# VH-VL binders against Isomaltosyltransferase (ctsY), part 6

Target 1, 124 residues: Isomaltosyltransferase (ctsY), of Sporosarcina globispora (Bacillus globisporus) (q8rqv0r968to1091)
Amino acid sequence: VEYEAEFGVQSGVSTNTNHAGYTGTGFVDGFETLGDNVAFDVSVKAAGTYTMKVRYSSGAGNGSRAIYVNNTKVTDLALPQTTSWDTWGTATFSVSLSTGLNTVKVSYDGTSSLGINFDNIAIV
Short names: E, the ipSAE of ESMFold2; O, the ipSAE of ESMFold2 at other seeds; V2, 0.75 times the mean of E and O plus 0.25 times the DockQ between their complexes.

## First folded at step 1 (VH-VL)

Design s03 (framework fv_sipavibart; at its last look DockQ between E and O 0.03; V2 from the best seeds 0.00; counts 0 for: pae E 19.7 > 2, placed apart)
Fold by ESMFold2-Fast, scan of step 1:
Structure s03 (fold): chain C 124 residues (1-124), chain A 123 residues (1-123), chain B 109 residues (1-109)
Amino acid sequence: as target 1 above (124 residues)
Amino acid sequence: EVQLVESGGGLVQPGRSLRLSCAASGFSFDDYAIHWVRLAPGKGLEWVSSISWNSGNIGYADSVKGRFTISRDNAKNSLYLQMNSLRAEDTALYYCAKDLYYDFWSGYYTDYWGQGTTVTVSS
Amino acid sequence: QSVVTQPPSASGSLGQSVTISCTGTSSDIGGYNYVSWYQQHPGKAPKLMIFEVSKRPSGVPDRFSGSKSGNTASLTVSGLQAEDEADYYCSSYAGRNYVFGGGTKLTVL
């Protein structure tokens, strides 16, 4: 299941459409201040390990974002440089989710790197 | 490699105008924000103005707002600074500098600088 | 607009370490993880030494390191060499503009 970044709960970020190749109605950028984030309500019927995919572009270099699940940091996710801001990549990792409602947050923390354009997450 | 070459500086009287140019090569010009930064005699670096990749976002230091106009021509890989109503305190070496990002309001900095062009405002 | 301060001078002996501070407010140094440091030799353009508080561009020796605590960023130069003698400037994004510190002249004794 895909969750578009522009439909998440945004804090300190912006929705833009000025680069091609996004899904849905746009993408999110403007991760500049510590604590800037996009949060998603993710419901699953069974607790377990899922694959989370983050679709992004990073034309300026190798970036990273902190991933939180239910207010606990689970990883600093590497977002390697893409060919251009119009070229989108996917970063994947394994995530543990509880039965029912989970809050998944993509955040710019003190350990995070560079500006990136954030398109969506997918939970598989 | 990335090159930025400033030109257009010179000696000018107070109240007059100059137009600075910055010619860029070695990178995709329309994918980056570009800045004007100056170094005044006996003083440090001072940010003057910035322009995003598509001219959609433009910023000016308070000291030059209303007098200076930044612009870019992506087809010519060129950046400009139109300086009107020049004052003695505008005397400086003017650099253009490439940002790491296409939109300067997202908080990136310069990773390449030109060699600068000297502006002297004196009677 | 923003007040960002550096000591006007710093010095150290060959082979020693020196730390240069850059103090601002929560609207610049403290509010963003976008602090950079530039080295400028006389007659030369500034060179990026550190970006995003602590990261080095390719080609910058690991003797140069950056850090930040609250509203104060720091540049540390270890194993001082004669060629490190230069002006050093910190810079920060400041919400719709950029600010530079006043600069620090580093002398290698």
Scores: ipSAE 0.025, ipTM 0.682, lowest interface PAE 6.7, mean pLDDT 87
Fold by ESMFold2 at other seeds, look of step 2:
Structure s03 (fold): chain C 124 residues (1-124), chain A 123 residues (1-123), chain B 109 residues (1-109)
Amino acid sequence: as target 1 above (124 residues)
Amino acid sequence: EVQLVESGGGLVQPGRSLRLSCAASGFSFDDYAIHWVRLAPGKGLEWVSSISWNSGNIGYADSVKGRFTISRDNAKNSLYLQMNSLRAEDTALYYCAKDLYYDFWSGYYTDYWGQGTTVTVSS
Amino acid sequence: QSVVTQPPSASGSLGQSVTISCTGTSSDIGGYNYVSWYQQHPGKAPKLMIFEVSKRPSGVPDRFSGSKSGNTASLTVSGLQAEDEADYYCSSYAGRNYVFGGGTKLTVL
């Protein structure tokens, strides 16, 4: 299931369309101030380990973003540099989710680096 | 019409300070990253500093780190460069330039430049 | 200083094509797609002609094109006109650092 970043709850970030290849109607950028994030309501039928995929572009270098589940930080996700801002990569990690509703945030916090373009997440 | 007007240049002795200003009009200033770039006659263009739309990300060239401070006042549509501990090597025509994007890493697309303000550092 | 190198001069006849090179390293031009080209006429501010290797801003004629191969980016100006005589600077963005080449004086013969 894909969750488009531009339809998440945005805090301190914005939707843009100035780079090609995004899914949906745009992508999110402007991760510039600590605490800037996009939040998603992710519902699963059973508690367990899921694969989260983050589709992004990181044209300036190897970036990173903090991932929060239910207000608890679960990882600093590495976002390896992409060839350009029009080239999209996928960063993948395992996440534990509780039965029912989970709030998942992709956040710029004190351990995060660089600007990125954030397109979507997928839970598999 | 997009306009960027730099001011505050002048003749100054080494070790002194200057503050450059850039007044913006004709666009939504607070939607864009803005840059300082300088040109020394006979040398060429050198990037100096960049600031994102909300001042959340700031960059400096190694040659000016620790001496120069970029800032912006979005309510006044103004960009500033505080230049401390000036050196002869800082002598240049200083431009402010508008980026296309909110942040300066999404693409260095400086589509509009001001006319520049001259800084001369000599005894 | 960070070094991205350009020939100091280039020339071409009216109506012909000229290519200006910009050579860096795998850490900037070779590894990433953040090359820009600026045109500067005497006494005027620089004008962005090409960004992200090959993209043209609105209002830049199609006869200006950009490319790269390995560590070398190229600006090609086709259908040369007298007003194309100017200084041309390449630039490379790598992380939080942005560097310019030394400039190429283009002469239209």
Scores: ipSAE 0.000, ipTM 0.538, lowest interface PAE 13.6, mean pLDDT 84
Fold by ESMFold2, look of step 2:
Structure s03 (fold): chain C 124 residues (1-124), chain A 123 residues (1-123), chain B 109 residues (1-109)
Amino acid sequence: as target 1 above (124 residues)
Amino acid sequence: EVQLVESGGGLVQPGRSLRLSCAASGFSFDDYAIHWVRLAPGKGLEWVSSISWNSGNIGYADSVKGRFTISRDNAKNSLYLQMNSLRAEDTALYYCAKDLYYDFWSGYYTDYWGQGTTVTVSS
Amino acid sequence: QSVVTQPPSASGSLGQSVTISCTGTSSDIGGYNYVSWYQQHPGKAPKLMIFEVSKRPSGVPDRFSGSKSGNTASLTVSGLQAEDEADYYCSSYAGRNYVFGGGTKLTVL
């Protein structure tokens, strides 16, 4: 259950390929302005608590991004520094999803920090 | 090629237990709900049980609730049905069926079925 | 618990049309658009012919169509062919349960 960032609905961000080790055809960067985001339609067949993970790179330090589900903020996800921009980490979060369609958004909002490269998001 | 292969059927006496298995291949098993459906001659098809991709939601027909337990092992691409306290009316051909790719629980659209395994409950 | 009802048999001549009904209540067929139809030939597993009331999976001929009105869903088979002779089952969501109709044996005359 893996959603490549470059195929999400992008708002204010860009797909790029200038760092090694991404999955799919690229990764997303360019989180520069409040409200910049990538959104995904995540469908589950049963309501419940799910663990999701973000594959990312954060070469400049400990970053963070807001996670929204169905337009409600659920957490500020910590994205610990990676050793380089070509090194990829994972960060996990728990989320309550409704049966059927859920919109999951990785967003740069007022509590977010630093630039990051966002590769994919997956349900675990 | 999507394949579902049921096994574990047999002849058992009332009150005994039996465990059915379904081996899946040719699709990403952990992305789909999987169902047990049975066919009793003269009675037609009956939904038995369903399990979500992560086992987070499970449903049972009223006729089997409390006696049957569905489970899955996504690492082994396998579905199971533990059938306890078997009754004569549980006699049927048991199918394992994959839900259609559209991934919500309600609707129950089974696009691939196994060949079935026969359970006979009789003295 | 909900029960959906089908006629036990239906028939039609080669090249004609036949409609099979599936009647439930407002708590199942009438309240939701989660009706499916399955075709089963003797000794074979069921095949999904219609889902979501009226949608056809790939490979199902457009001679098969589905609809519903109120508490009754319908499967219409037009241009009847000899191979359409089979058992047909409807199914529906029914309050956290799923139900099948009793089946309809379609005979092509």
Scores: ipSAE 0.000, ipTM 0.492, lowest interface PAE 19.7, mean pLDDT 84
ESMFold2 (binder alone), look of step 2: mean pLDDT 89; pTM 0.904

Design s04 (framework fv_sipavibart)
Fold by ESMFold2-Fast, scan of step 1:
Structure s04 (fold): chain C 124 residues (1-124), chain A 122 residues (1-122), chain B 109 residues (1-109)
Amino acid sequence: as target 1 above (124 residues)
Amino acid sequence: EVQLVESGGGLVQPGRSLRLSCAASGFTFEDYAIHWVRLAPGKGLEWVSSISWNSGSIGYADSVKGRFTISRDNAKNSLYLQMNSLRAEDTALYYCARDIEYGDYPLYFDYWGQGTTVTVSS
Amino acid sequence: QSVVTQPPSASGSLGQSVTISCTGTSSDVGGYKYVSWYQQHPGKAPKLMIFEVNKRPSGVPDRFSGSKSGNTASLTVSGLQAEDEADYYCSSYAGSYVVFGGGTKLTVL
């Protein structure tokens, strides 16, 4: 299931359309201040390990973002440089989710680096 | 008008307990994060504890962790601070202060009560 | 010693301007847009003067302005009036808590 970043709960970030190749109606940028984030409500039928995919572009260098599940940090996800801001990549990692509603947050923390454009997450 | 009224302060001996209350009126209490902030004699303001609108996020200053417990009763428009194992350095004027609507983390304080004085001495 | 530092005192003459600094680290003042300033008169509760670095609540005069550069936030009070004489505190979000500066006593000469 795909969750568009522009439909997430945004804190300190902005929705934009000024780069081509995004899904949905836009993408999220403006990760400039520690604590800036996008949060998603993710519902699953069974507790277990899922694959989370993060679709992004990083035209200026190698970036990273902190991932939180239910207010607990689970990883610092590397977001390697893409060819340009119009070129989108996917970063993948394994995540544990509880049965029912989970809050998944992509955050610019003190361990995060570089500005990136964030398109969506997918849970499979 | 927005009002926050603190009560429960007093003179207590070290090691004893005290429970502070904050009564809110003039706004929809259950929609706001609320905090305790103290002013110690000869020192500045110090954030003590925070609680989100739904009690889902709670924080404490390192100086009070394990000794103080924040709680709220949205049906009664009330905030509480249970203070255990009180120390001389807990002596301060304790304020109840309102944060942002539907807040999960302490950010800033737009309305403050008048405070209740806690003095910890023999 | 606090992590966030203010000068203990500041002064200015009626009608002049004064600037109070608030210096932290990249994990508080430098890292977040949630910097606020409070005015406290003796015997009274603190009053929010500035939030989110440079925004004013309704009812706060535009003589009060805020800014931030790197790890230092600043409160500027222009056109000083006698009633501006008070203690001023900066505050910053710090990821899971709030830190206050030590406070600055502003004297209007």
Scores: ipSAE 0.000, ipTM 0.527, lowest interface PAE 17.9, mean pLDDT 85

Design s05 (framework fv_sipavibart)
Fold by ESMFold2-Fast, scan of step 1:
Structure s05 (fold): chain C 124 residues (1-124), chain A 121 residues (1-121), chain B 109 residues (1-109)
Amino acid sequence: as target 1 above (124 residues)
Amino acid sequence: EVQLVESGGGLVQPGRSLRLSCAASGFTFDDYAIHWVRLAPGKGLEWVSSISWNSGYIGYADSVKGRFTISRDNAKNSLYLQMNSLRAEDTALYYCAKAVRGYTYGYFQHWGQGTTVTVSS
Amino acid sequence: QSVVTQPPSASGSLGQSVTISCTGTSSDVGSYNYVSWYQQHPGKAPKLMIFDVSKRPSGVPDRFSGSKSGNTASLTVSGLQAEDEADYYCASYAGSNWVFGGGTKLTVL
C-alpha cells in the first residue's frame, strides 16, 4: 500500500511539482527546520513486521530522515544521494506495526540531514 | 541567459530606510529561491537573507533580523529588500543571487553585479 | 550564529597546487553536505566553482576540486594559472541560515 506524501499531514513542509518523475499529484520538500514532518495514518489487519519503502530524490548529497511510529522514534533512515533532484530512489527498512491504526511520521529532526524531496511511502 | 539586475542603492543617513530591487530574466523566476548577499569593504561576503520560490521559507542573518524584510513578486520577476533603521555597518555592495533550486539550501548559482549602499552622516 | 574560518591568504607558484581550508563546526560543515566555493576577481561578481562539497558546475575546469573531512572542507586548485589569482570564499548551510567564510586571497607567484 502506497501513501503519497502530498496527502499526508504536513508540518513545516510544502507540496511541489517542479521536478519530474513523482507519483500522484506531486512531492513534498522544504524540510528546512527542526520538526518539519509528514505524518500518515497507516492501518494494518495484523500486528507484525512490515517492509517500509520510502521513495525520494536527493540531488544535494546524502540525506537522512527520522522515522517515528506511534510517537516513538524507530530509526534514522539513510537516504543516499540520487543522481539528481529528478532521479528517484527507494530506501527500505523493517518496521513493527500494531494491529489497527498506526501513526507513521517522516521527520526532519536533530539527527537528520537535508537534501530530500519526498514522494511516498509504501507498506508491504 | 540568466540575468539579475540590482537597483535602489544610494547614500543614506543612519536611521533611514532604503528599498532594494532585483529584476530577474532568462529563467522561470517562481521555480527558484533567491538570496541577498553583501560585500562590505574589507570584511568579505556576508549572507543577508533568503526567500524560497513561494515565500514559504524566509531566513535572515542575525545582524539584520528585525530591520530588513525580504519579499518577492513572482508575477513581476522581482525580488525586494526593505532596509529599515540603517546603520553604518550596513554599508556594502548588495548582490542578489539565484539558487540552483526552489529552496534556500540551493546555493548561490548566478549573481547580479550589485547595487551600492552607503550609510553615512 | 555559526562561524566558518578560512586562512586570510594563500599562495602558490604557476603550475603547482594550493589547498584552501574552510573550518566550521558539527552544526554546519560537519552536519551538511551543502558546502560551496566561490571565486571573485576584483570588480566582478562571485562565480560558483564548487557545490555539494565536491561537484563542479559546467564550465569550471577539473583542476578545481573540493573535499570534506569532519568539520573542515577544502578547495584544491591544481595546475595554478595566473587567472586563478582571486579571492575565494566558502559557504556552508547551517540549518535555516548560510554562513560564508572570511575569504582567502590567493596569489599566484
Scores: ipSAE 0.007, ipTM 0.606, lowest interface PAE 9.1, mean pLDDT 87

Design s06 (framework fv_sipavibart)
Fold by ESMFold2-Fast, scan of step 1:
Structure s06 (fold): chain C 124 residues (1-124), chain A 124 residues (1-124), chain B 109 residues (1-109)
Amino acid sequence: as target 1 above (124 residues)
Amino acid sequence: EVQLVESGGGLVQPGRSLRLSCAASGFTFGDYAIHWVRLAPGKGLEWVSSISWDSGSIGYADSVKGRFTISRDNAKNSLYLQMNSLRAEDTALYYCAKEHYYDSSGYYKAFDIWGQGTTVTVSS
Amino acid sequence: QSVVTQPPSASGSLGQSVTISCTGTSSDVGGYDYVSWYQQHPGKAPKLMIFEVSKRPSGVPDRFSGSKSGNTASLTVSGLQAEDEADYYCSSYAGTNVVFGGGTKLTVL
């Protein structure tokens, strides 16, 4: 299941459309202040390990974002440089989710680096 | 190759106007936010104004708000600063400076390309 | 009250190291990881040396390094060379504007 960043709960970030190749109606940028984030309500029928994919672009260098599940940090996800801001990449990792509603948050925190454009997450 | 060239400075009496220009070459001008930054005698660097790639986001320092107007012409690779109601405290070397990131979306990060500046002296 | 504070001068001998501080508040230096450092030689435009607290642009050598702790960012210049003698400015994003430090004149003895 795919969740568009622009439809998540946004804190300190903004929605933009000025780069080609995004899904949905746009993408999210403006991760500038510690704590800036996009949060998603993710519901699963069975507890278990899922693959989370983050679609992003990073034209200025290698980035990273902190991933939180139910208010617990699970990883600092590397977001390697893409060819340009119009070139989208996918970063993938394994995540454990509880049965029912989970809150998944992509956050700029003290371990995060570089501005990135954030398009969506997918849970498989 | 890659450069910004300022012009339009000069000696002017208090209360008068000047229009500064900045000509860009060697990079895709319309993809970047550009700023005016000044160096006042004895005071150091001071940010004056900013304009996003599409002119949709514009900022001014409190000291110049209501008196200065920033604008750009992407077809001509040019940036302008219309300076009205000039004061002695506006005396400075004025630089135009490019945001380091492709598409800063109104966020002010770092300035990787600077012009050589144009001198404005406001004196009676 | 938007002043970000740098020492007005710093000095070091050839081959030694020097550290220049840049102290702000939680609304600028302490609140954002968008601290930059600029080198300016007399009669020349400023040159970007460090961005995002600790990152170097292409062409800036490792002997220039940046860090931050709380509301204070630092530029360290190691292996001092004569050409490092210049004015150094820090800057930080401050939510709606950019603020610069007052500048530090570095003398290489």
Scores: ipSAE 0.012, ipTM 0.564, lowest interface PAE 9.1, mean pLDDT 85

Design s07 (framework fv_sipavibart)
Fold by ESMFold2-Fast, scan of step 1:
Structure s07 (fold): chain C 124 residues (1-124), chain A 122 residues (1-122), chain B 109 residues (1-109)
Amino acid sequence: as target 1 above (124 residues)
Amino acid sequence: EVQLVESGGGLVQPGRSLRLSCAASGFTFDNYAIHWVRLAPGKGLEWVSSISWNSGSRGYADSVKGRFTISRDNAKNSLYLQMNSLRAEDTALYYCAKTPYWYSGSYGMDVWGQGTTVTVSS
Amino acid sequence: QSVVTQPPSASGSLGQSVTISCTGTSSDVGYYNYVSWYQQHPGKAPKLMIFEVSKRPSGVPDRFSGSKSGNTASLTVSGLQAEDEADYYCSSYGGSNLVFGGGTKLTVL
């Protein structure tokens, strides 16, 4: 299941369309101030380990974002440079989710680096 | 070619005001944060102020808070620094400088103007 | 506002290496990966040499490298050349402010 960043709960970030190749109606950028984030409500029928995919572009260097699940930091996810800001990559990691509603947050923390454009997450 | 050009400097008496301008060309101005940085005679570089791409975030050095206001006009590819209540210690060469990345919080500055001189005297 | 400290001067011989330090606190240099280094020749605007601790802009030779350990960031200039003689500044992000170090005058002997 895919969750578009522009439909997440946005704090300190903005929806934009000025780069090609995004899914849905746009992407999220403007990660400039510590604590800027996008949060998603993710529901699963069974507790367990899922694959989370983050679709992003990083045309100017290697970036990273902090990932939180149910208010607990899970990882600082590396977002390696993509060919250009119009070229989208996918970063993948394993995540544990509880039965029912989970809150997943992609955050620009003090441990994060570089501006990136954020398109969506997918839970598989 | 990516370029920033400062203007508006001059000689001014303490307590007066000046407005500096920075004209941008050769890049998509409204995708980048821009900074004002100054170099005072016999001193080093000092960060003065920053503004995000959409004007949603602004920062100021403690030495200028309450006296200086940064702003931008993305339609005109221009950045401004309104300087009020000027002091002798504000005497410096003022540069504007852009971040290397779109919408970035990385705070590096890869393109600088040549600077405009502000002298606060007498 | 946070203060970051650089040595006021550094020197090295042609072909050798020199390292310039930039020391802050656990709430700026020690916490954020937003340390930049600038080269400034007299009468010229600063040139970005390193950003985000260790990244080089296009056109900066790999003789210039950056790193950090704890609260101290370092710029290393290897294979020193005459044109490397300049003032070098670090800057660090402290959560709400950018702070420049006092600058280091590098002399190439």
Scores: ipSAE 0.005, ipTM 0.576, lowest interface PAE 10.5, mean pLDDT 85

Design s08 (framework fv_sipavibart)
Fold by ESMFold2-Fast, scan of step 1:
Structure s08 (fold): chain C 124 residues (1-124), chain A 122 residues (1-122), chain B 109 residues (1-109)
Amino acid sequence: as target 1 above (124 residues)
Amino acid sequence: EVQLVESGGGLVQPGRSLRLSCAASGFTFDDYAIHWVRLAPGKGLEWVSSINWNSGSIGYADSVKGRFTISRDNAKNSLYLQMNSLRAEDTALYYCAKDKGVTTYYIYFDYWGQGTTVTVSS
Amino acid sequence: QSVVTQPPSASGSLGQSVTISCTGTSSDVGGYNYVSWYQQHPGKAPKLMIFEVSERPSGVPDRFSGSKSGNTASLTVSGLQAEDEADYYCSSYTGSNYVFGGGTKLTVL
């Protein structure tokens, strides 16, 4: 299931369309202030380990974002450089989710680096 | 409105010391790396030194290492450059420049002050 | 002086395009997509025109564009206007420090 960043709950970030190749109606950028984030309501029928995929572009170099699940930080996700801002990559990791509603947050923390353009997450 | 105001420049003889200051306003000073960049007469821009938001990461150009010390006082929204053992080659207009990066370097200088002139001669 | 090289001068006529190069090594311009460009008019502070190779700050017109191929970054100024006459500097990250090119004086004919 894909969750478009532009339809998540945005704090301190903004939706943009000035680079090609995004899914949906746009992507999110403007991660500039500590705590800027996009939050998603993710519902699963069974508790367990899922693969989370983050679709992004990083034309400036190797970036990273902090991932929170239900207000607990689960990883600092590396977002390696893509060829350009118009070239989208996917970073994947394993995440544990509770049965029912989970809050998944992609956040610019004190451990995060670079500006990146954030397109979507997928839970599989 | 972001403002950076440099002070402390002047005429000084070789081998002496100067302390430059940069007063910042219009942004959350504690969240950003701040840099010193100089423009020498007849030469171009040269990066001098950088300090991140909590003073945990500091860098210097090879030409000033061991002679200059960068520091910041977040309670006073101020940046400093202690310049020791000054040489004629240190003669320049010294700019204070704000990084775009919150808590890390973004490697570009989004706002600059007007500079303070340092002349190392007689 | 700097390991990053720019031509000392460039010129173009009103309404034309000009491109300024910024050549480094695989340890700076070629190794990172962290190239920025600054415009400096006499007596004024530098102004950020391009960052992260090709991004524009708010307020910089789209006739300014940036690109990079291998160890060479380029600033292109299209639709040249008299006010574009200035010194232009590139800057790159080296993994630990920052380096500026020697600067290019752009003359609008």
Scores: ipSAE 0.000, ipTM 0.534, lowest interface PAE 13.6, mean pLDDT 84

Design s09 (framework fv_sipavibart)
Fold by ESMFold2-Fast, scan of step 1:
Structure s09 (fold): chain C 124 residues (1-124), chain A 126 residues (1-126), chain B 109 residues (1-109)
Amino acid sequence: as target 1 above (124 residues)
Amino acid sequence: EVQLVESGGGLVQPGRSLRLSCAASGFTFDDYTIHWVRLAPGKGLEWVSSISWNSGSIGYADSVKGRFTISRDNAKNSLYLQMNSLRAEDTALYYCARGRLPYYYDRSGYYPFDYWGQGTTVTVSS
Amino acid sequence: QSVVTQPPSASGSLGQSVTISCTGTSSDVGGYNYVSWYQQHPGKAPKLMIFEVSKRPSGVPDRFSGSKSGNTASLTVSGLQAEDEADYYCSSYAGSDNVFGGGTKLTVL
């Protein structure tokens, strides 16, 4: 299931539409200050390991974002350069979720690099 | 085309105040983070302070925190540094420099100090 | 002692290569891909030579290159010329702040 970035809880970021190819009603950008983030409420029926997919574009170079689950940092996710800002890529990693409600946060923090456009996450 | 011109430096005694100004031209001032960077005699470059395009992100070096205040007036294309409680170690050539925080508008990416002014000299001496 | 360290001096012969290091922590050089390098000749403003670790602005020759491994960034100047004799500074984004290395005086022998 997909969670659109523009429907997440936004802190220090903004929703924009000035690049083509996003899903939903837009994408999130403006990750420019330590702590800028988008948070999602993710519900699962069974605790376990899931694949998290992050859809993004990075036209300027190789980026990265910190991923937090239930306020604990899980990874610094590499977001390799895409062909252009209008070309969207997907980065994947394995994540452990508890039964019921989890908070998933995509954050620009001390280990993050570059501006990127963030479209959505998917939990599989 | 891009030009940054610093002013307001001079000779001051310890404990006094100075206000530096930087006048920008040749670019859209409110698209950029602007910085104050100083060159102290014999010491080297030291980042002093930065202010993002909308004043939403402001930083200071530990050596000046609580004494200096950075501000900008986007309508006047101007940057300011209010320097209080000046110390001998604040003696330096003060540059304003144009930078850019990472964001989607600039496909060329991040560069913190791509244009520099000529600098204005601050001498703190008793 | 600063949070970001450069050797105070470096030297090389005409036509050779020299590498200048810039060592920080995971909160600056190691934590971000926002390392830049500046060249400063006496009496002149600094000039941006490298940004985002390894990228060159228009007009900077390709004999200037940058790299990073862990908490250490490096500037390599190949095919040394007399005009390369200058002070070189690294800078890194450090969250809300920027930090400069102490500078390296490059002498061309």
Scores: ipSAE 0.000, ipTM 0.508, lowest interface PAE 13.2, mean pLDDT 83

